VHH binders against Uracil phosphoribosyltransferase (upp). Designs and how they scored, part 36

Target 1, 214 residues: Uracil phosphoribosyltransferase (upp), of Aeropyrum pernix (q9yen3)
Amino acid sequence: MVAAVRVIGGETPLARYVLKVLRDRTTGFPEFRRYVRIAGSILAVYIAGELGWVEEEVETPLGAKAKELAPAGPVYLVGILGASLPMVEGFASMMPEARIALVAARRVEEPGRLKIEVYYSRLPRMFDGPAVVLDPMLATGKTVAEAVRLARDRGASKVVIGSIIASRQGVEYISSLYGDTPIYTLALDPELDENYFIVPGLGDAGDRALGVEP
Short names: E, the ipSAE of ESMFold2; O, the ipSAE of OpenDDE; V2, 0.75 times the mean of E and O plus 0.25 times the DockQ between their complexes.

## First folded at step 17 (VHH)

Design v3 (from r2 with E114Y; framework vhh_7pa5_2; at its last look DockQ between E and O 0.91; V2 from the best seeds 0.80)
Fold by OpenDDE, look of step 17:
Structure v3 (fold): chain B 214 residues (1-214), chain A 129 residues (1-129)
Amino acid sequence: as target 1 above (214 residues)
Amino acid sequence: QVQLVESGGGMVQPGGSLRLSCAASGFTFSSYRMSWVRRAPGKGPEWVSTISGSGGSTDYADSVKGRFTISRDNAKNTLYLQMNSLKPEDTALYYCARTYTWEETYEGKTTEWYEYDYWGQGTQVTVSS
């Protein structure tokens, strides 16, 4: 099974504008953070379609009844720590009742392979609903894959990935492991460089969010 | 609007039994883990028991294991706590609460806990001779 990929930048000019700002090397860290947040909000609009909803009746201030939608259950945002912080906030602003889970991972170089080590996690012992894994940069896919694995192993009813930029290689990697995991991204870039940065990408999202010059 | 309403509390002698109920509304009851939490006079909240959304998994504090039984009827949107062999130390205000599970791990060390986002007003249980 091949993972479904939705490239939002192909559908909405706003997403392309967000990408313009984020990709621009001259964009400072305040503006960068702001637009990472906006990206999270945009992703929430689209990813919401993957989540379960139930019809609920409410009484309006006029005393009349209206039928609208409410989440079918708990929703979890799994943020990959670092640059995902503003992104998670952006998403959460659209779904304020979503629970925020966190994962921090580091790269460990081993002979012949790049290993990802999760050294911190704040996760449900058991997910009682769907999980949205958020990482601004889906580069190799290894870090995101670990988060997906953790969510799946802990009973998430559905796992969805949201990124600002995904690489072809990253998408392929996720697809090879979790073909039933849909990926939402603002852009799909064609390649990684020798340091596993997405090209053209936006550089190091973490560094840029922290105000470190490239 | 999420609502939780506890009932079934009262005064009983040591060794007696009570059955508490919690009526839930305003959310998809079966989708959420639920807990009983109690507060004794002069003490902080104490976790009593938790049950999964489906009811297939339960957990109990050591102080109540073997005496209390948590259950739920999702068709009735109701949570229950059967309390047997009651002791004076079980005297407390008992709350039902919508519950999330959490586990934090840092460099191999793990901590786990329950989080509650909605509570009822509580029902008083008094165990006294």
Scores: ipSAE 0.839, ipTM 0.911, lowest interface PAE 0.4, mean pLDDT 95
Fold by ESMFold2, look of step 17:
Structure v3 (fold): chain B 214 residues (1-214), chain A 129 residues (1-129)
Amino acid sequence: as target 1 above (214 residues)
Amino acid sequence: QVQLVESGGGMVQPGGSLRLSCAASGFTFSSYRMSWVRRAPGKGPEWVSTISGSGGSTDYADSVKGRFTISRDNAKNTLYLQMNSLKPEDTALYYCARTYTWEETYEGKTTEWYEYDYWGQGTQVTVSS
């Protein structure tokens, strides 16, 4: 199976406007954080098509009946702690009853390989619905893959990934492990540099989102 | 929009039985875990039992195992609690609650809990001679 990648920058000029602000080296803190939140809201609009929905009849103030849609059940957002915080909030603002789970991981550099350590998590013991894994930067894909594994191990039958910028390498890595996991991203960039930053990218999303000027 | 309405409470002698019901509306009932939680006079809430959305998985507090049975009818959007061999210490206000399961892990320590996002107003069960 091959992961479906949907590049939102090709579907709406709003996504490209958000990318312009986020990529611009001169964009400072609060504006960077604000636009990471907006990116999360855009992702919610596009990722909604992957989530389950049921028809629900409602009565308007006029007493008339209308059929609309509601989530079929629980929806879980899994945030990769650090830069994902504003992104998760932006997504959740579009689906207010979504549950928010958190994973914190750090890079442990060892001779001969990159190793990821999950040192904190707050997760459903059982996912009773779809999970959306949110990380602004899908670089090597290692941390996102671990979050996907955790959700699947806890019963999530559907996992979707949302990012602001994904690298080709990161997408290929996820596809090799989880070919049935859709990836939604505002941009797909061609390369990682020698330090695993996405190029052209936007710099260090964590530093820029959490109040450290690049 | 989400509504949970409990019924079936009452006064019963020790050793007796009651069946509680909870009518659910405003959400896709079969997609959600449900719990019974009780509050005895002057005490905090006590988890009684939980059932998965499909009904395929159940769990019980030690104090009620073997005496209480949780079940659900997804076609009728109704949760049930069959309570047998009732004791005075089962006297409480019984709530139906929509349930999520959580686990937090840090420094090798794991804490698990249930989150209840919607509750009914409860139905009183009184067990006295």
Scores: ipSAE 0.672, ipTM 0.862, lowest interface PAE 1.3, mean pLDDT 91
ESMFold2 (binder alone), look of step 17: mean pLDDT 85; pTM 0.820

Design v4 (from t1 with E114Y; framework vhh_7pa5_2; at its last look DockQ between E and O 0.92; V2 from the best seeds 0.79)
Fold by OpenDDE, look of step 17:
Structure v4 (fold): chain B 214 residues (1-214), chain A 129 residues (1-129)
Amino acid sequence: as target 1 above (214 residues)
Amino acid sequence: QVQLVESGGGMVQPGGSLRLSCAASGFTFSSYRMSWVRRAPGKGPEWVSTISGSGGSTDYADSVKGRFTISRDNAKNTLYLQMNSLKPEDTALYYCARTYTWEETWEGKTTEYYEYDYWGQGTQVTVSS
């Protein structure tokens, strides 16, 4: 099974504008953070379609009844720590009741392979609903894959990935492991460089969010 | 609007029994883990028991294991706590709460805890001779 990939930048000019700002090397860290947040909000609009909803009746201030939608259950955002912080906040602003899970991982170089080590996590013991894994940069896919694995192993009813930029290689990697995991991204870039940065990408999202010059 | 309303509390002698109920509304009850939490006079909140959305999984504080039983009727949107062999130290205000379970791991060390986002007003349980 091949993972479904939705490239939002192909559908909405706003997403392309967000990418313009984020990709621009001259964009400072305040603006960079702001637009990472906006990206998270945009992703929330699209990813919401993957989540479960139930019809609920409400009484309006006029005393009349209206039927609208509410989440069918808990929704979890799994933020990969670092640059995802503004992104998670952006998403959460659209779904304020979503619970925020966190994963921090580091790259460990071993002979012949790149290993991902999760050194911190705040996760549900058991997920009681869907999990949205958020990472601004889906580069190799290994870090995101670990988050997906953790969510799946802990009983998430559905796992969806949201990124600002995904690489072809990253998408392929995720697809090879979790073909039933939809990927939503603002852009799909064609390649990684020798340091596993997405090209053209936006550089190091973490560094840029912290004000480190490229 | 999420609402939780506890009932069934009262005064009983040591060794007695009570059955608490919690009526839930305003959310999909079966989708959420639920807990009982109690607050004794002069003490902080104490976790008592938790049950999964389906009711298939339960957990208890050591202080109540073997004496208390948590259950739920999802068709009635109701949470229950059967309390047997009650002791004076069980005297407390008992709350039902919508619950999330968490594990936090730092460099291989794991801590488990519960998070509650909605509570009822509580029902008083008094165990006294």
Scores: ipSAE 0.808, ipTM 0.894, lowest interface PAE 0.4, mean pLDDT 95
Fold by ESMFold2, look of step 17:
Structure v4 (fold): chain B 214 residues (1-214), chain A 129 residues (1-129)
Amino acid sequence: as target 1 above (214 residues)
Amino acid sequence: QVQLVESGGGMVQPGGSLRLSCAASGFTFSSYRMSWVRRAPGKGPEWVSTISGSGGSTDYADSVKGRFTISRDNAKNTLYLQMNSLKPEDTALYYCARTYTWEETWEGKTTEYYEYDYWGQGTQVTVSS
């Protein structure tokens, strides 16, 4: 019934350092993009515990054998375009064989409701392993919820959500639909503004991460 | 290291049968989809068949349906292709490949395709007089 939320900013000072850079209004485009990538790498370290692993023996250059771990099978990253791109890249750098799926969505307003429309996707026909849904801003949670639905419909038995900043509203929305889906985020912020931006947040993650001419 | 080694190819008369094997190592075989892909002389690669990690789902190219059967033995880490009623057109180098399946959709238009990340060296099948 209730999604588990893990707030990484409470567990490592590196997450709070990353948040300081990303939240700072004076952080410029190259630096913002770099730290979104770093946030993705931090998420990989923490989310790894949700993924399946097997022991694997290796031989060192000394001819000695050591037992280590390898992924139990395919791992899929589901990136919500576009602000997630550097974040997905940062996560993938920690698990280079992870497969990358993509979802692009837009808001479509109808009388009496706010609707999300997926207009482009590149998804496995079947998820043969766990799925990690990555979106820098878990604001209302509507786009993330649709990505979770798509992964579950295609056979993913385990779905995990990663974000840089989540709102309380977005977490509650996900919990109402997918209470067994863990959420990992660097920060959990209390509010959304009238335009559904997270407050205090970091502004528009897409504009800041991808660069747009004035 | 992922390794795939095909065997069982050879010369056979039209109408004959062959059974190909692919020995897999260096990964958890049962977790991955596998395919057979063939390459005839002077032609590009042609998908033949795909099987899910569990073996519960199979798919075949139209040109081989009813004649070829893909299977796997996960306890032995081995993929198989039973080829019956062989035709000269089946002459090719047959590869074992580790497979992902994708579906790309743009504005409601869907395209499906396979991705192969590891291949074997191939085993030659020759069907002639």
Scores: ipSAE 0.681, ipTM 0.857, lowest interface PAE 1.1, mean pLDDT 91
ESMFold2 (binder alone), look of step 17: mean pLDDT 85; pTM 0.826

Design v5 (from u3 with E104V; framework vhh_7pa5_2; at its last look DockQ between E and O 0.86; V2 from the best seeds 0.76)
Fold by OpenDDE, look of step 17:
Structure v5 (fold): chain B 214 residues (1-214), chain A 129 residues (1-129)
Amino acid sequence: as target 1 above (214 residues)
Amino acid sequence: QVQLVESGGGMVQPGGSLRLSCAASGFTFSSYRMSWVRRAPGKGPEWVSTISGSGGSTDYADSVKGRFTISRDNAKNTLYLQMNSLKPEDTALYYCARTYEWEVTWEGKTTEYYEYDYWGQGTQVTVSS
């Protein structure tokens, strides 16, 4: 099974504008953070379609009844720590009741392979609903894959990935492991460089969010 | 609007029994873990028991294990706490709360805790001779 990838930048000019700002090397860290947040909000609109909803009746101030939708249960945002913080906040602003899970991981170089080590996590013991894994940069896919694995192993009813930019290689990697995990991204870039940065990408999302010059 | 309403509290002698109920509304009850939490006079909140959404998994504080039983009827949107062999130290205001279970792991060390986002007003349980 091949993972479904939705490239939002192909559907909405706003997403392309967000990418314009984020990709621009002259964009400072305040603006960069702001637009990472906006990206999270945009992703929420699209990813919401993957989540479970139930019809609920409410009484309006006029005393009339209306039927609308509410989450079928808990929704979890799994933020990969670093640059995902504004992104998670952006998503959460659209779904304020979503619970925020966190994963911090580091890359460990071993002979012949790059290993991902999760050194911090705040996760449900058991997920009582769907999990949205959020990472601004889906580069090699290894870090995101680890988060997906953790969510799946802990019983998430559904796992969805949201990124600002995904690489072809990253998408392929995720697809090879978790073909039933849909990926939502603002852009799909064609390649990684020798340092596993997405090209053209936006540089190091973490560094840029912290005000480190490229 | 999420609502939780506890009932069934009262005064009993040591060794007695009570059954608490919590009526839930405003959310998909079966999708959420639920807990009982109590507050004794002059003390902070104390976790008592938690039950999974399906009811298939339960957990208890050591102080109440073997005496209390948490259960739920999802068809009735109701949470229950059967309290047997009650002791004076069980005297407290008992709350039902919508619950999330978390695990925090730092460099291989794991801690588990419950988070509550909605509480009822509580029902008073008094155990006294």
Scores: ipSAE 0.809, ipTM 0.897, lowest interface PAE 0.4, mean pLDDT 95
Fold by ESMFold2, look of step 17:
Structure v5 (fold): chain B 214 residues (1-214), chain A 129 residues (1-129)
Amino acid sequence: as target 1 above (214 residues)
Amino acid sequence: QVQLVESGGGMVQPGGSLRLSCAASGFTFSSYRMSWVRRAPGKGPEWVSTISGSGGSTDYADSVKGRFTISRDNAKNTLYLQMNSLKPEDTALYYCARTYEWEVTWEGKTTEYYEYDYWGQGTQVTVSS
C-alpha cells in the first residue's frame, strides 16, 4: 500500500495564508510561533476525520435533545521536539483532553546514512487510542518514522501524521515503511537540499519558532 | 461531567475481606484504564492496582499481590477491588482514578509513572484488631 497524502493547501485558502506567513523570511519570532500554532489547529480540523467518534445525545437549554459526536476514547498527540511545541499546542486547543506524548531525537554520525537516535521520550506504556504524530517539517521522514514505530510497538491501532510542510522524499520514505499511515500536511514540496532542508520550505522551523533569525 | 464515586469501605478485622466499588459516569468507561490508589494517614498516595479498558490486563503493587483482585463490569460502568486477607497496613482512604500509564526514557534510563486525570472522593478502609 501507498500512504494517503492529503495536502490541505489545496482544500482551504486559510492554509495557504498560513503558509504565506510561515514561508516569508521577514516573519519574526512571535508571529512565526503564532502561525505554527494556527497550523496545528487547522491540522486538527482535518485530522479529526481519522479519529474515533461516538454519537452522544445532549439536551439543549430549550429542553430538546440533539445527537452530536464525542471522542470514542483517549487521543494521543506525539510531538517531535524542536519546533513541534506550538503546533502541538494548537492541535490540543481543538481537542483539550488529548494526551501529549513527546519524542526528542538527534542525528548520529554514521558513514553512508542519516541515523537518528531518540534520546528522550515520554510515551504511554500502551496507546489506548489513536496516535497523531506531529512534526512541522516532514523532511527525510526518518524521525517521524521512528515515532510511528514507537506508537505501533505500544499498541496504537491507528497512527496519523501531521506536518506543515512535507517533502516528496519524506512522503515516499514513510510510504515504504507504513503505507497504511495517512499523512496530512499543509504543503508538499518537491525537494530536499544537501542538508536535508525542505525546498522551498520555510527555513529552520525550530530556530524561527524559538527566536533565532532565519 | 466525569464522576467517580467509591463505596464499600468500612471497618474490618485483620484477615477479613472487603469489596470496593466505583461508579463511573460522564465518559466512555470501557475506553479508559482505571486504578485504585490509596492514602494511609501521614503518607503520600500509593498505587494499588490498574486494569485496562477491556479488563484483559491487570497489574498490582507488590504489597497487595495475591490478596487483592481488580475487576470491572463495563456494562454497569463499575470498577471493583476485592480485598482479601486484610492487614492493618491496608488501612487507608481508597480512591478510584482514571489512569494513563507513562514511560519516560532519558539517555537510556527508563522510569514509569501514572497520570490520574480524575479522582473519586475516596472510601475509607480501616483494618483494626
Scores: ipSAE 0.642, ipTM 0.828, lowest interface PAE 1.3, mean pLDDT 91
ESMFold2 (binder alone), look of step 17: mean pLDDT 86; pTM 0.841

Design v6 (from u3 with W106Y Y114W; framework vhh_7pa5_2; at its last look DockQ between E and O 0.92; V2 from the best seeds 0.77)
Fold by ESMFold2, look of step 17:
Structure v6 (fold): chain B 214 residues (1-214), chain A 129 residues (1-129)
Amino acid sequence: as target 1 above (214 residues)
Amino acid sequence: QVQLVESGGGMVQPGGSLRLSCAASGFTFSSYRMSWVRRAPGKGPEWVSTISGSGGSTDYADSVKGRFTISRDNAKNTLYLQMNSLKPEDTALYYCARTYEWEETYEGKTTEYWEYDYWGQGTQVTVSS
């Protein structure tokens, strides 16, 4: 079964504008970083529908009552360290009480396998609410899948994935493991190159967001 | 908007008992872990006890195990601390706090810590001879 993928670029021109800036190879790292943050805020608007809400009544300055919504409980953002940092901040700016968890992973050579090692994490002991896994680039899906596993193992009853660009291969990989995990992305690109970069993609999101490619 | 209001403190002799209450409002109380934290005069905060949102899981500092019982009534949005066999060293301001529990792992070493995002004003407990 194919995971539900929601491609935000098909739903709002603002996502396509953000993608234009991020894909453009001439965009410098301060502007790139700024627009990764904006992408995170857009994801928050769209992912909010997955997160569970309760009605709350409030009194306005006019003394009138209105019924609105509040989060049903804690919300956790799980950032894949590196390029996700501005994206996590952008998401959190829309939901300021969301808790921020962090995962840092690296690839480990093993004969016949691409293996991911998590060498640093800051995670709740128990996810007492939904988890949103945020990684700008869902390429092979390996790191995101490990973050999903960690959240589920710690009791997250709902996990949602947010990315700026996902590859078809990465989506298929996640679907093979976690077909009930929704994926929200600004764009879905058709392929990976021989170095596992998403094509057409936007290059190396980490290098571009952190200014390490002069 | 989140409010936590402690009550039930007072003066008691060593060996006595008190029951603290914390009234919660402005959030879905049953969805959140809650703790009691205390502060003796001139000292920093000391964790006392934590309870899960459902009430199904509790934990206590070694200094209070067997003497204190944390509980909650989710229908009344109220957290409780039953304190028995009180000692002079239990004298402190007692705070009700909304709680997140974290584990940080780096190079195989795991460190646990707690985060409190909202606090009450505190209720004074004084244990005097």
Scores: ipSAE 0.635, ipTM 0.830, lowest interface PAE 1.4, mean pLDDT 91
Fold by OpenDDE, look of step 17:
Structure v6 (fold): chain B 214 residues (1-214), chain A 129 residues (1-129)
Amino acid sequence: as target 1 above (214 residues)
Amino acid sequence: QVQLVESGGGMVQPGGSLRLSCAASGFTFSSYRMSWVRRAPGKGPEWVSTISGSGGSTDYADSVKGRFTISRDNAKNTLYLQMNSLKPEDTALYYCARTYEWEETYEGKTTEYWEYDYWGQGTQVTVSS
């Protein structure tokens, strides 16, 4: 099964503008962080369609009844640290009741192999609803795949991936492991360089967010 | 609006029994884990028991294992706590709370803890001769 990929930049000018700012090497870290947050908010609008909703009746201040939607249950955001922080905040601002889970991972170099090690996690013991894995950069896909695995192993009813930029290779990798996991991204870039950075990408999202020169 | 309303508390002698109820509204009850938490005079909150949304999984504090039973009726949006063989040390204000269970792991070391985002007003349980 091939994972469904939705490229939001192809649908919304605002997403393309966000990408313009984030991709621009001259964009400073305050602006970069701001627009990472905006990207998270945009992703929330689209990914919300993947989440469960129930009709709920409410009484308005006029005493009248209205029917709207409420979450069917808990929603979990799984942020890949640390560049995802603004992104998670952006998403959470759109769904304030969402619970925030965190995963930190590092690359471990082995002969002929890139290994991802999760050295920190704050996760539900058991997910009682869907999980949204958020990472600004879906490069090789290995880090995101670990987060997806953790969510699935812990009973997430559905796992959805949100990224600002995804690479073709990253999408293919996720698809090879978890073909039923939808991927939402603002952009899909064609390749990775020798250091596994997305090209053209936006550089190192973490460094950019911390004010390190690209 | 999320609401939790506890009832069923009272005064009983040691060895007695009580059954607490918690009426829930304002959310999809069956989708959430629920817990009982108690606060004894002069003490901090103490976790008592947790039950999964479906009711298929339960957990208890060591202090109440074998004596208390947590259950739920999702059709009635109600959480229950059957308390048997009550002891004076069980005297406390008992709260029901909507619950998330978390595991935090750092470099292979794991800590588990509870997060409660909504509480009831509590129901008083007093065990005394």
Scores: ipSAE 0.819, ipTM 0.900, lowest interface PAE 0.4, mean pLDDT 95
ESMFold2 (binder alone), look of step 17: mean pLDDT 83; pTM 0.804

Design v7 (from u3 with D59E; framework vhh_7pa5_2; at its last look DockQ between E and O 0.92; V2 from the best seeds 0.70)
Fold by OpenDDE, look of step 17:
Structure v7 (fold): chain B 214 residues (1-214), chain A 129 residues (1-129)
Amino acid sequence: as target 1 above (214 residues)
Amino acid sequence: QVQLVESGGGMVQPGGSLRLSCAASGFTFSSYRMSWVRRAPGKGPEWVSTISGSGGSTEYADSVKGRFTISRDNAKNTLYLQMNSLKPEDTALYYCARTYEWEETWEGKTTEYYEYDYWGQGTQVTVSS
């Protein structure tokens, strides 16, 4: 099964503008962080469709009844630490009731392969609802895949991936492991360079978010 | 609006029994873990028991294990705590709370804890001869 990929930049000019700002090497870290947050908010609008909703009746200040939607249960945002912080906040601003889980991972170089090591996590013991894995850069897909695995192993009813930029290789990797995991991204870039950076990408999202010059 | 209303508390002699209830409204009850937490005079909150949304999984503090039983009726949006063999040290205000269960792992070391986002007003349980 091939994972469904929704490229939001192809659908909304706002997403393309966000990408313009983020991809621009001259964009400073304050603005970069701001627009990473905006990207998170945009992703929330689209990914919300993957989440469970129930009709809920409310009483308005006029004493009248109205029927709207509420989450069917807990929603978890799984932020891969680093550059995802603003992204998670952007998403959470759209769904304030969402619970935030965190995963920090590092790349470990081994002969012949790149290994991902999770050295920190704050996760539900058991997910009582869907999990949204958020990472600005879906490059090789290995880090995101690890987060997806953790969510799935812990009983997430559904796992959805949100990224600002995904690479073709990253999407293929996720698809090879978790074909039923939808991927939402603002852009899909064609390749990785020798250092596993997305090209054209936006550089190192972490460095840029922390104020390191490109 | 999320609401939790506890009931069933009272005064009993040591060795007695009580059954607490918690009426829940304003959310999809079956989708959430629920817990009982108690606060004794002069002490901080103490976790008592937790039950999964479906009711298929339960967990108890060591201090109450074998004596207390947590259960729920999702059709009635109600959480229960059957308390048997009550002891004076069980005297406390008992709260029901909507619960999230977390695991935090740092470099291989894991800590488990519960997070509660909504509480009731509590029901008083007094065990005294």
Scores: ipSAE 0.592, ipTM 0.853, lowest interface PAE 0.5, mean pLDDT 93
Fold by ESMFold2, look of step 17:
Structure v7 (fold): chain B 214 residues (1-214), chain A 129 residues (1-129)
Amino acid sequence: as target 1 above (214 residues)
Amino acid sequence: QVQLVESGGGMVQPGGSLRLSCAASGFTFSSYRMSWVRRAPGKGPEWVSTISGSGGSTEYADSVKGRFTISRDNAKNTLYLQMNSLKPEDTALYYCARTYEWEETWEGKTTEYYEYDYWGQGTQVTVSS
């Protein structure tokens, strides 16, 4: 399953520095929010390799021509509302023409099961380019899986997942449903606790990023 | 940089025809949905027509259905609007725009809308008796 997962903490010490700040229980909410944004920018650098690019010629102030790269077409960021907001902002700062889609989900209790309900979304009618689903915490994977489903139902042929911390269980869940969907994360942690928090994790990313008490 | 340049406007009598063109550069034209949008005197922008990147899907405002035809030539990076049976109410500045289509859903209630991230300068169409 590790073949579809790229753990950025193993590739650059900057990702591990960001993780240190985010995991530290003493990091306050302004600093936490700032580093969630930085994590989003790091993810953009690494996820860019999954996106389509074309050569584009430009003329410099010297009148000389150079060939560089531009996005092959539209790129969509799908933010799962709450803690993903600073992360989406950081990613978008690296690709300013990316379109921002949003989903908000809630847990719905039913006899014998737990379900996720999307009660708000702002999505392209059709994804005519790659979709990057962004959620700081890939815990059980259920909300991320729903966002992936929504993108695919609207025509996305390429979906990539970006997270700050993913759990082993969440990765396995996504792989069971969408085995062709790459997952980029700064860290891969081994466990979820009884409340579905990632362990060692960083606590509640929403509370810490948005400045609310649990 | 993304550039969109409209042409083909002019003065026409009611019942006449015009063909508008929009030359696109600075992006992969075939990957993007495109629209014509018009602005009549004293009014805000009004959507006219939209075409998919491939050209396989088109949509029209009710006021122009059957009279206007949107098309594109991806080899020439050009968007077209064929305007037939022109009426005085078609008088407007016509813009070529790069387009995204959105659906916003709240508790099962859906609203659709367009986003335009780049516009041309427009070409004037005047239909007068």
Scores: ipSAE 0.668, ipTM 0.844, lowest interface PAE 1.0, mean pLDDT 91
ESMFold2 (binder alone), look of step 17: mean pLDDT 85; pTM 0.827

